# VHH binders against Flagellar brake protein YcgR (ycgR): the designs that were tried, part 39

Target 1, 263 residues: Flagellar brake protein YcgR (ycgR), of Thauera aminoaromatica (c4kar8)
Amino acid sequence: MAELSTPSPASPAPLDGGRGDELEKFTLRGARQILQLLQDLITHRGLITAHTGGGHSFMTAVLKVDEERGRVVLDPSPDPQANRRALAAPRLTCVTQLDGIRIQFPLVGLGEGQDKGRPALFAPLPAEMLRLQRREFYRLQVPLAHELSCLLKAEDLARKPVEVSARVIDIGAGGVAVVVPTGAAEFVIGGTLPACRLALPDGEPIELDLEVRNLNRQTQRNGTEQLRVGLRFAALPRAADTRIQRYIFKTERALNAKARGGL
Below, E stands for the ipSAE of ESMFold2; O stands for the ipSAE of OpenDDE; V2 stands for 0.75 times the mean of E and O plus 0.25 times the DockQ between their complexes.

## First folded at step 5 (VHH)

Design A60 (from A21 with G53D; framework vhh_7pa5_2; at its last look DockQ between E and O 0.18; V2 from the best seeds 0.00; counts 0 for: pae E 3.0 > 2, placed apart)
Fold by ESMFold2, look of step 5:
Structure A60 (fold): chain B 263 residues (1-263), chain A 121 residues (1-121)
Amino acid sequence: as target 1 above (263 residues)
Amino acid sequence: QVQLVESGGGMVQPGGSLRLSCAASGFTFSDYDMSWVRRAPGKGPEWVSTISDSGGSTSYADSVKGRFTISRDNAKNTLYLQMNSLKPEDTALYYCAKDYYDEWGSYFDYWGQGTQVTVSS
């Protein structure tokens, strides 16, 4: 039963404590905003995946908000074991989508009972809810075996054109991070690199314009210096965007399958 | 714009069969695992079955194993659920759902309006 309780890969990865500050701008903490968002989930009959930890989850929906008692009311699972796991969990992480926006909220203190003769699960109103657009936040750490590279059309220290083949270390919907040897080229924050080429495993390289957003010097174990360059995609065509998101999705799925099946 | 449109539901007697279809558009269908979810009267949603993007791997809830078969045709962007030996407890609204994963967890990011299956004498 436990091996079959989740319709999807493992539960959410825990956040690093410092990364919580990056999400604060997307966190709703106002009582009226929270009540309205829960009501929107009720109105739209949102299908919610409730994660109980240990790779277990069950499906639910918000049945109603009991404002007088300060509680949310959830549909119980038809699987009694899923309900027992939910009631035993110290925290229930609820995830769904509304109008292309990812909605996530914690519930603590879950209890069981009835609401007007209907079996139900109850919890205090969440103290916070996240509303975030998925593609703006995620950066896939590129597996070394994929050997993703980006050909950068930059300038050397003498302001002469140079092409640098840079290894891609992470990739997201809005950009990439690459590494180059120190001194391979001069990069200026805010500068643009036109007509670069991003090589993905499943097709022809993508021609795209990049903007330099950050630079970080790094010293390797052997004492050599390298430069980590954060690059934003400029004016990305929809087809290129689709290919990048497809690569991210397929790679995540492959990594999740290995975590489940062991290959 | 992602759209999932279910069809093939109806009324059948116990022991009967139905085949559900889900027409998918607005995304690259062959890149995603797909699932069937159902909601019975007066009960919460229940996962029924999942099929991998290629169709090479399938899984089922215990309540439907041996009776239901999930399949897909990636050339037609269509997901199927063959439902045999139907029982009254299979009565539900059946949804086609698109699986999605990120660093925060997994969930279904889109689903259709559902197709009604009613099993009664």
Scores: ipSAE 0.394, ipTM 0.792, lowest interface PAE 3.0, mean pLDDT 81
Fold by OpenDDE, look of step 5:
Structure A60 (fold): chain B 263 residues (1-263), chain A 121 residues (1-121)
Amino acid sequence: as target 1 above (263 residues)
Amino acid sequence: QVQLVESGGGMVQPGGSLRLSCAASGFTFSDYDMSWVRRAPGKGPEWVSTISDSGGSTSYADSVKGRFTISRDNAKNTLYLQMNSLKPEDTALYYCAKDYYDEWGSYFDYWGQGTQVTVSS
């Protein structure tokens, strides 16, 4: 009777396609630091998106940090179905921002109860919180007006080659995030998409190889399903890198100028 | 620095109307979708409405559909929420929120301090 070794739950894909070592620099593991950051979320009335898996998420907020019991108290969703999914999930991935800094932390062992007579969700304090401060993970949010696109060379479910024009939603030195219609192609994390074309406003499209790093199926608030694909530049020529960096720089400058009332 | 400042909240009788405003600064307002979120006492945050960057598309929660209207003036960097036929269950702190999109999905990267709306007889 061969003990079918239950495949170890796939380690959650490293959040950012960056080297695990680089993320460690931005990971808070100290109890005091974690408590402080959670308190900051309370103070700033942080709006948190909690991912339950399977493309589902709900909005929550930290209500209280119970240091004595070592737990965090969260607002439940007004949607009972979302709460059921949350409670059934082995892990929540919470995402938020404070002062433009992305914060991400896992919650495990979610339970429901009451706080001061009101429904609440309870979880042990997170063991770690990721705070992405540095530009190393900086992604420029692409202005919609720029209409950046990436032609993806992918495969469909039948492994037939397909070309998908995807909107670029963010761009950095290391890659792009794109939105594709659901069902347009099949993507595999770790897979390479060869000879894709990134369209920048300043000239001819850049041909490059892209590696799929993240897949997120999301139902928009309007009910539309979209697939967000995080892509890493697998092989970027120096000239292409320069163009991308120039674009980012120019765009940032323009955004900053406009924000200052200069445009 | 990105700032979102809500105003226009107050106390109103059931069936009454309010118009909320959100003054945005520190970013290119016209390049982002904007949303209203509310948080009632003892309840988690609830999405209320979203308007696209250009204002060409709007969406509403079922609970407010037909009663609330989201709009924006990009020239004034201002987001609005017209609330009609208000109900006691609409009592909440209303937040203006900037939509953010990344590989993890859609969430908010900035929000204001909120403006209190109280609907009571």
Scores: ipSAE 0.591, ipTM 0.838, lowest interface PAE 0.8, mean pLDDT 87
ESMFold2 (binder alone), look of step 5: mean pLDDT 82; pTM 0.820

Design A63 (from A31 with A33D Y100F; framework vhh_7pa5_2; at its last look DockQ between E and O 0.23; V2 from the best seeds 0.00; counts 0 for: pae E 4.3 > 2, placed apart)
Fold by ESMFold2, look of step 5:
Structure A63 (fold): chain B 263 residues (1-263), chain A 121 residues (1-121)
Amino acid sequence: as target 1 above (263 residues)
Amino acid sequence: QVQLVESGGGMVQPGGSLRLSCAASGFTFSDYDMSWVRRAPGKGPEWVSTISGEGGSTSYADSVKGRFTISRDNAKNTLYLQMNSLKPEDTALYYCAKDFYDEWGSYFDYWGQGTQVTVSS
C-alpha cells in the first residue's frame, strides 16, 4: 500500500516589518501591559514558536516572569542544535496566540542557565509585544462552489429601489466584497444599504446593514464589465457575527485540510 | 470554558504500548484541529502529532512516525494517541492541545495537566 504523508503544521511566520506603521496601533510598549500579557501566556499555557533566523525555529513556552530581575524564563528545546541557534541569534522572534489573537514579541540577549535545577533560557523582558486581532486583516476568498450571494437593497440611477443579487468573492469579520454587473445599481462610497441579505450555505439568510467602502470597475477576460463593491458590516448583531465567523472558520479549515492532504 | 483532560498514561517496558485519551469540553470539538505535545524530563515542549477537525488528515513528528497513531471521536469529543513500540526516549508528560490555525500557521493552546508516560526496563 502507498504510504500517504501529511506535512507538519506550518510554523506561524513573523509579520513583515514593512507593515510597521500599520501595526503600531497593535503594539504594546507599556511594562505593565507586557508583564500581564506574558503572565496570561503562562496561565493559558501558550505554546510559542521561537524564530532564530535562517528559516529555523523551535517550540518553547514561557515558564515564568522574574519581575525583580526583569527577565522571562523559557523552556529550552529538546533539540540541542535549536538551543545553540537560539543562543547565537541576535534576536529571537516569538510568535503565539491567545484566545484567537496573534501575539508576537522579540527577545534579545538570550542566555542559558538553570531555573530550580532545570535547564532554562533567559532573556530580558521584551520592549514591545504585538497583539494583533486577526479579524481586522483577514479576508477569506470564497470558494466558487459555495456560490455565496448577498441580496443588496440599493437604488438605480433614478434613485428608485432595486434589488441586486451579488456574488460574494471574499468575506472577513468586518465585511464582504461582492461583484455586480456594471449598471445594476448606483453605489456611493459612504452610502448605506439597509436590510441586505447574506446567504450562507447553512441556515437562514443573515439580514444586515452594509456601508459602501470602495468601488472598483473590472473588465473580465471575456470583455464583460463588472463592479467590485467593498462593503462593511454596520451594527452587526452578535448572532450574525457568530455565524459569519463560523463560516469563515469552517471554510478555512476545509481548504487547509485539502492543502495539507497534498496527495 | 475550554477544558482538556488527558488520561491513559502509565509505566511500560520498552516495546510496549499505551493508548492516551483527551476529553474535550467548552468548545465545538469538531471545528478544531487537535494536537499532542510532550515534555521530556528537563526538556521543553515537542510537537508529536496533529489531526484535522474532521479526522481526515494526520501528521507526525519524525521521531514517532510509524509507531504512534492519532485519532479522534467527534461524537465523544475525545482525542486519542495510540503509542506502540515505545522507547525510553518517549518518556514524557503528554498534553493534548487545541490548535488555532490561520493562513500563517498553527498555534497551540488550552491544554490540561497532561498524563505521564514512563518507559523503562
Scores: ipSAE 0.259, ipTM 0.690, lowest interface PAE 4.3, mean pLDDT 81
Fold by OpenDDE, look of step 5:
Structure A63 (fold): chain B 263 residues (1-263), chain A 121 residues (1-121)
Amino acid sequence: as target 1 above (263 residues)
Amino acid sequence: QVQLVESGGGMVQPGGSLRLSCAASGFTFSDYDMSWVRRAPGKGPEWVSTISGEGGSTSYADSVKGRFTISRDNAKNTLYLQMNSLKPEDTALYYCAKDFYDEWGSYFDYWGQGTQVTVSS
């Protein structure tokens, strides 16, 4: 029985083929910087999604930073099962945002206890925190009204070719994230989906090859299971690239104009 | 800049009602799902309710189902939470949160400072 090593939620490889070196620029390793960022999360009452692996996560917040003990104090989940999963996990991957900047950091060595007589989770201070500034890793969140879709040419469990219409949830110069129904197809990270069709509002669908970069199975809050697939543009014709960029630019401009009360 | 500002919290007796409001700015309000999250003392954040961008779909936590109603006015960029039949266990700081979806799943990219709801006899 080969233990299918649930691929550790790989740090979302930037879908933009940006070299691993670029992420280092956004990685905070300084103790003071880490402490400050955690304090900022407290100040802003940061809502943190902590991933425990296996597609499970829970919502938490930083309650306190204990500098003397070198630990962070977190809210436990109201779900006892989530807390058990968290405590059993070798690593938590925490994800949040501050001021539109995505923050990601690992926590290892999670324990439970009490803080001021209340249940709490404890972990050593993170060794690193990733602060992704939007400009370099910018993905446009696709407005729901645009209803962008991508026809994926994939395979089912029997390796039979299947076509899956997937909703595009975000788009950038380097790729798209899509949502597919659970069980609609089998995806392999690093696999190529040839001759897919990306539908943009401005014309005919763009045919392109897509590389699967990440997979995330999530149960929505409503109990519906969805598979989110991060896809890289493997082979993008110049004309297609131009169209995608134009769409992004136009959409961003429209969103900004509307946000300013101009539309 | 995205801003979410909650209001309408207060103290109410068990069985009472409150209506929370969240004023949203800095983004196309109708394009995003919006949620209410609450945080009670000694408890982690708890999802309460979500409404779709267009308002056509709503979901609720089991703990509030049948008592709470989420709604939105996109013309006013405002999110609402009608809370009826309030219970002491509903005591919490209530946050308006903007839903965000990426390869990591569903989480919130923006939230307000919260409005305090206290249910006590």
Scores: ipSAE 0.796, ipTM 0.926, lowest interface PAE 0.6, mean pLDDT 87
ESMFold2 (binder alone), look of step 5: mean pLDDT 81; pTM 0.810

Design B120 (from B87 with S101E; framework vhh_7yz9_2; at its last look DockQ between E and O 0.01; V2 from the best seeds 0.00; counts 0 for: pae O 8.8 > 2, grease 25.5 > 24.2, SAP .742 > .668, placed apart)
Fold by OpenDDE, look of step 5:
Formats: structure tokens, sequence, C-alpha cells
Structure B120 (fold): chain B 263 residues (1-263), chain A 118 residues (1-118)
């Protein structure tokens, strides 16, 4: 029984598709930029998911930026255990969204105290903040239990039309990654697969056009070779986009809840 | 309208005990993060104890092991059992519906005075 390593729900979904170089473009390291972004989070009352490691997270917010002391003030969790985990963690990974843009930043050196007579968490200002301007860079690792699939309309080596049912392994606003058996179809990077069908748990499959963006051969632990296909949504109706976003959001919340021991 | 009414304060000798009560109206206490603050003249209010909707409790270091926060949902009341009272515990105690700062302001009662004599 191959223990399907359930992806640790607590790890922020790997930013798939961007070369390390592309992520650098979205990384803020300037003190002024970081301060501004933190201030924006305060102004917009941005909810932050703070990951403490080990699959655990809690909801928080930046309450204040103390520039004089070079620290941020965070809301503590209502769960004392979550706060203990946070304080014990060598690194807090904070994830949030502002104006639909995913923001991620690390906090280290977390401490507890009081701010204006209220319990608070304190941390030095982050050294860097990742601001993903493109939603397409965020990918949710799809839980195996969801069994998302995509019916791919592709061609075989003989250019004969074939339909391949592919398992979706990750999904984002900009596309999906799927796995197919080796030799099931021929894929060409930059090629379009028209009228494919993405199956979500919440209703009828979504018909959409997909563009092949990358191909990776993967060998499973059992020695079986699979082809990972990165696909971009070439033409996504608004309704479909909304459904995909809703699915991602709902799934993330569920994973976070589970990580907190709520499930 | 939301209302919090504190009671149970008074004069007590050092080493004595008091039980404060906070009765809520207009909302259910088990739906919210409830807690107690205290304030001395000329100082800011400081948090004392909190209880979450799930029943998790947290205490200020100064009162740990001495104070216990609890809730009776049927009575829609939050309690603060204060044991081994010290003169330093002398303050006006306030019951609050606690909210994260980003969600807005806490809702407070009128307070109940506690005086601990030496």
Amino acid sequence: as target 1 above (263 residues)
Amino acid sequence: QWQLVESGGGLVQAGGSLRLSCTASGFTVDDYYMGWYRQTAGNEREWVAFITSEGYTTYADSVKGRFTISRDNAKNTVYLQMNSLKPEDTAVYYCAKYTPEWLGQDYWGQGTPVTVSS
C-alpha cells in the first residue's frame, strides 16, 4: 500500500511555473517598500494565514508597524496552543492577499507581549516580501481525495485525436498541472488543446482551452513513469474563473482548518 | 442592544477570594472571545484572562495559577474566579467581548471595582 504522502497541508502551495528568476522580480527587499506593503495590509485589514510549520497555521493580522523598534505587531491566535507553536517556530510563514495579489513573507524572532494593554505578537520587520502580481503563479496542491480530473483532447503520434483523462495535481487561477500516462498522447509546448473539460467537485465540468506550457517526465516511487503536463488556461470564461477561484479558496480553508486540528 | 454587566467586586483582604460575574445580553457569550481586563487609576487597561468560543483559556502572567476564567452558557455569563488576591490586584475589572483589532473595538461593561487590602 503505497502511502500516498498526503502533501503537508501547512506548506504554502509551491509557486509553480516561475523560474527562480521570475520570483525575484516579485520579491520586495527595500525597507520602504516593505513598510508600505505592511501599512497597506493594516489599512485594508488584510487577514493573514500564519504558518508555524508541521502543518499548523492560524489567522492573524498586522496590527501595527513599529518603525522605531523595527518590528511588526500581530494579532495573537485565540488558541493558546497556536500561539505557543508560533513562538516556538524558527520561522513564521505569513500568507495573505491584497487586491487579489498573493503576498508571502517570513517572520523570524517572534515574541509575545502587550500592545495597548492587549496581548500581541511581535516580530522584527520581514527582510523580504513576495508580492505575486500574477495570480497564475500560485498553485494549490490538489488533495488526492478530491480526484480532480481534466479530460484532455489531444493527438497521438499519428495525429489522431485522442481523449486522455488526466489527474489534476495542482491548480491556480492561470492553469493546471496534470499527470498522464506516458505515451497516452503527444504534447507540444505552446500547443493548444481545445475544448478540454476540467472536473471540479462542485458541479459540471468546465469546458476550456488549454495551452501546453511545460512537460516533465516523472518516475514514481513504484517505478512507473508519468508525464506531468503544465497547462495554461487559454480561454477561461468568467464564470469558470469564479468557480476555480472558489474551489481554491474553499480548499485552502479546509486544509488550513485541518492543519489546525479542526477536522 | 449588546450589554455587559459586571458584578462581584468589593473589598477583600490579601489572600482572599472573589468571584466576578459578567452577564451578557443581546448576544451569546459562547459565540465570542470573552475576557476580563483591569485598570488602575492613571494606567491603561491590561488584559487579565480570556476564554474562546471553543473554551480555550489564557491568562496574564501576573494572575496565572490564581485566577480562573469560566463560562456558563445557560446563564450567558462569564466568570472570573480570583484566588490568593494581592494588593497589586486592586483595580476596576472590566468584562469584554474581545475582538481582534482589525475587526473593530472591544465591547466593554461598566466595570466592577476590586480592592485588596493588606
Scores: ipSAE 0.013, ipTM 0.269, lowest interface PAE 8.8, mean pLDDT 84
Fold by ESMFold2, look of step 5:
Structure B120 (fold): chain B 263 residues (1-263), chain A 118 residues (1-118)
Amino acid sequence: as target 1 above (263 residues)
Amino acid sequence: QWQLVESGGGLVQAGGSLRLSCTASGFTVDDYYMGWYRQTAGNEREWVAFITSEGYTTYADSVKGRFTISRDNAKNTVYLQMNSLKPEDTAVYYCAKYTPEWLGQDYWGQGTPVTVSS
């Protein structure tokens, strides 16, 4: 059933290397494609969140593309401190959405100047732009109460088989992110974990092959080290895909109902 | 398999000049945005200069007018010409290859120390 209202767009937080090389196929590098997408943002007056690092960001827009000089012209912030942070940053990570399509691109070498007598920010054209449909970037943050887990068939330091029960922290169409205690197993980026078991609430666990795409060491609040492992679904059967999509849909609907129902 | 090797650092008196070099192997420097960063003992790495694949250059305010980034594609090398050096320029200088953040992290060299004495 169609939604009765459109919720606010997902947070414009930048995607990072945790979704690694699966995003390469959605990365635009052609100059014509990049110019066209920037022109679309100008035409639709797309608001852009520009992240400067350290948790800071400001709102901006692409005002024009200077094709002769190969640069973009950005709207400066009314907050002078935001402009100073932007000019000091080694890069801006720009995030926006256009017609349900998530767009992310970096700008480097930001400078200040004037455009038709008005203050403006300038940067060279980005070398790459990320362009994603919702289904290509959406990752459901798994509610802790669901206690979703994935049994990983991995190896220890001595190359001996081990099974590791990993908590699933997010799930999407293309994979999951899990956490395990540091040292529970050895993971190698590009490595394959065959016949893992993903436990969903609606039946028996799904058997699936996983590929390690990224690793991130983290320290929990209690000081213990854990490893965040980004895993891609390999050879996912259609029935398994359907169950995963159903779980995502039902959980999302339940979260939206709580937001609207006024618990 | 990719490698960045910085060289050219050393001791220099205030007001002097140094030229840092960064030779790349495993990739072609003019295919990527390349840059120089520096890090002081306080564990703060700050950017210094960028050169884009099209040759556009930009600089941090603290070095503008004194430092010049350039490249020699035949040698697959990026340079940082540092003039009018100040004691505040003392740092370990790193060459970097830009990587869009959704595809991974920037690649760094090992660094070359620069000390500017009064």
Scores: ipSAE 0.247, ipTM 0.622, lowest interface PAE 3.9, mean pLDDT 83
ESMFold2 (binder alone), look of step 5: mean pLDDT 79; pTM 0.805

Design B121 (from B87 with Q105E; framework vhh_7yz9_2; at its last look DockQ between E and O 0.01; V2 from the best seeds 0.00; counts 0 for: pae O 6.2 > 2, grease 28.3 > 24.2, SAP .788 > .668, placed apart)
Fold by OpenDDE, look of step 5:
Structure B121 (fold): chain B 263 residues (1-263), chain A 118 residues (1-118)
Amino acid sequence: as target 1 above (263 residues)
Amino acid sequence: QWQLVESGGGLVQAGGSLRLSCTASGFTVDDYYMGWYRQTAGNEREWVAFITSEGYTTYADSVKGRFTISRDNAKNTVYLQMNSLKPEDTAVYYCAKYTPSWLGEDYWGQGTPVTVSS
């Protein structure tokens, strides 16, 4: 009886190094900018999901920025276990949204203490904050249980049309990443795959054109080689966009709820 | 409705001891940081001690080594054992359920007065 290791809730996908250049444009590293953004979070009472690793997270908020001490003050979780996990974590990944812009930043060196007579968490100011202005850059790691798939209309090495059913591993407003067996089809970066079909759990597959943006060979733990294909939505109907956005939102919410111990 | 009811306050001589009790209703004390604050006339409420659901405790420096916070989950009650009381410990003591500020306000009892006479 193979213990189906319940896929650990998707830690925010490590900023995949391949999008590094694009992400750099959205990364704040200036002290003043970071302080301002943290202040904005305070002002707007932005709720933050703090990921502690291992699929665990808790809700928090920035209470104060202590510039003199170079630290940020956070609300602790009402769950002592969550706080312990946070304190034990080598790094917190904080995720929030302000004015529809996704903000992500790391905190390291978390400690506990008191602020104004109340329990609080403290961390040094983040060295960087990612401000994703465009929803297109956010990628949801698709839970394995959702079994999202994309039927790719591609060509083989002989330029013969082939249909490849690919598993979707991540999805965003701008595209999907899929995995295909090595040799299933030939993909060319910059090439268009017309009339593909993206299967979402909520209804009929979405027909759309996909542009190949990147190709990465991946070796699975079992030694099997797969091809990860990054695909951009080349032409997405508005209705399809809405469905994709809804799916992402719903899934994120569910993942967050699960992380809070609600499921 | 969430409610906290403090008891056990009174007059005690310096060097004496008191045990405060805080009984919760509407919620379980195991689920939250529970603690004690104290307030003197004209001053802000200051924290005294906190206990986590796992039994981890923290104390203000002013009471460290003298006060002990504990919990009885079966009774849904938090206690503050106060030993070696000093006149400076004279205050109204409040039991609190800590709530992150973004979730709302802390829940407080009505308080119990403690007077330490010299």
Scores: ipSAE 0.017, ipTM 0.323, lowest interface PAE 6.2, mean pLDDT 84
Fold by ESMFold2, look of step 5:
Structure B121 (fold): chain B 263 residues (1-263), chain A 118 residues (1-118)
Amino acid sequence: as target 1 above (263 residues)
Amino acid sequence: QWQLVESGGGLVQAGGSLRLSCTASGFTVDDYYMGWYRQTAGNEREWVAFITSEGYTTYADSVKGRFTISRDNAKNTVYLQMNSLKPEDTAVYYCAKYTPSWLGEDYWGQGTPVTVSS
């Protein structure tokens, strides 16, 4: 399942209730709409980040919808600990993106079993799904082949300076998400990382001040665990912003052309 | 406005049984996912059980086989039947109404204390 992680929909951090009234109009509650959206995720082989709470998540996918039993079937993690966390959680917060639209939905009542002789996770259909198409929430999933990186100037547990070269997994107008090995540095939500360097394919690295917005220990589809760090750009110079937007635009076009014509 | 009122807590010997009740007003319990949580002093709340609007139930590993969540729609009440109680089950038990995370936090009752003596 590692082979599926490269050309995938964006898997951004979950939205919380801080803008709840604002998001009500993007909340799907109709059974037909929910079934169609789940089926679209199945058809497009959408990768989903399932958040189990406590800063943990794992990669999964919707394998099928069992309409007669009113349940959805999910791909379990190869990591048994991720599966145990999922089964112990009061709910999963599933996040994915389809055709530039952010999708978020809860799964409650997760159980384990088998589907056609294969291990699977089961849950009742969600009662609602968020379907949000707004530019400020868009995150481009960076292809592995681009090897996009960001040099972080951080601190270790002993408060000593350390530089970490982190792979960029998604990028948007307001920031990036990166992955680092667990324990590579100490990160604090709200903390600042001055003078980091974002390496884009064109030209010199961009020097950026970054703010840590979220931390998540994420189990990948191949079972490995990484620390996902969500980073917000502090004020960008116009030239830096232009380079970032150009990268996003060109990569979006390439990914869309590949998805449309790359059978 | 909605309201959740827990009752049925108390003191019980290890190995004993107790049934907690959660009566809702302002909404119908079978329209929502409902759950039970518990909390000991100095610790975060721990999830115990959920019942979905369709009636499916799930449980934390620590209570599987011992606890049963159920509901009575005519009384608008959710129950937690607790059997084979252990001292580790001592906590304040809270009833909760599920809220989608992008719309807000879950709603909580005031809690009902349960003490399991050795």
Scores: ipSAE 0.165, ipTM 0.545, lowest interface PAE 4.5, mean pLDDT 83
ESMFold2 (binder alone), look of step 5: mean pLDDT 79; pTM 0.801

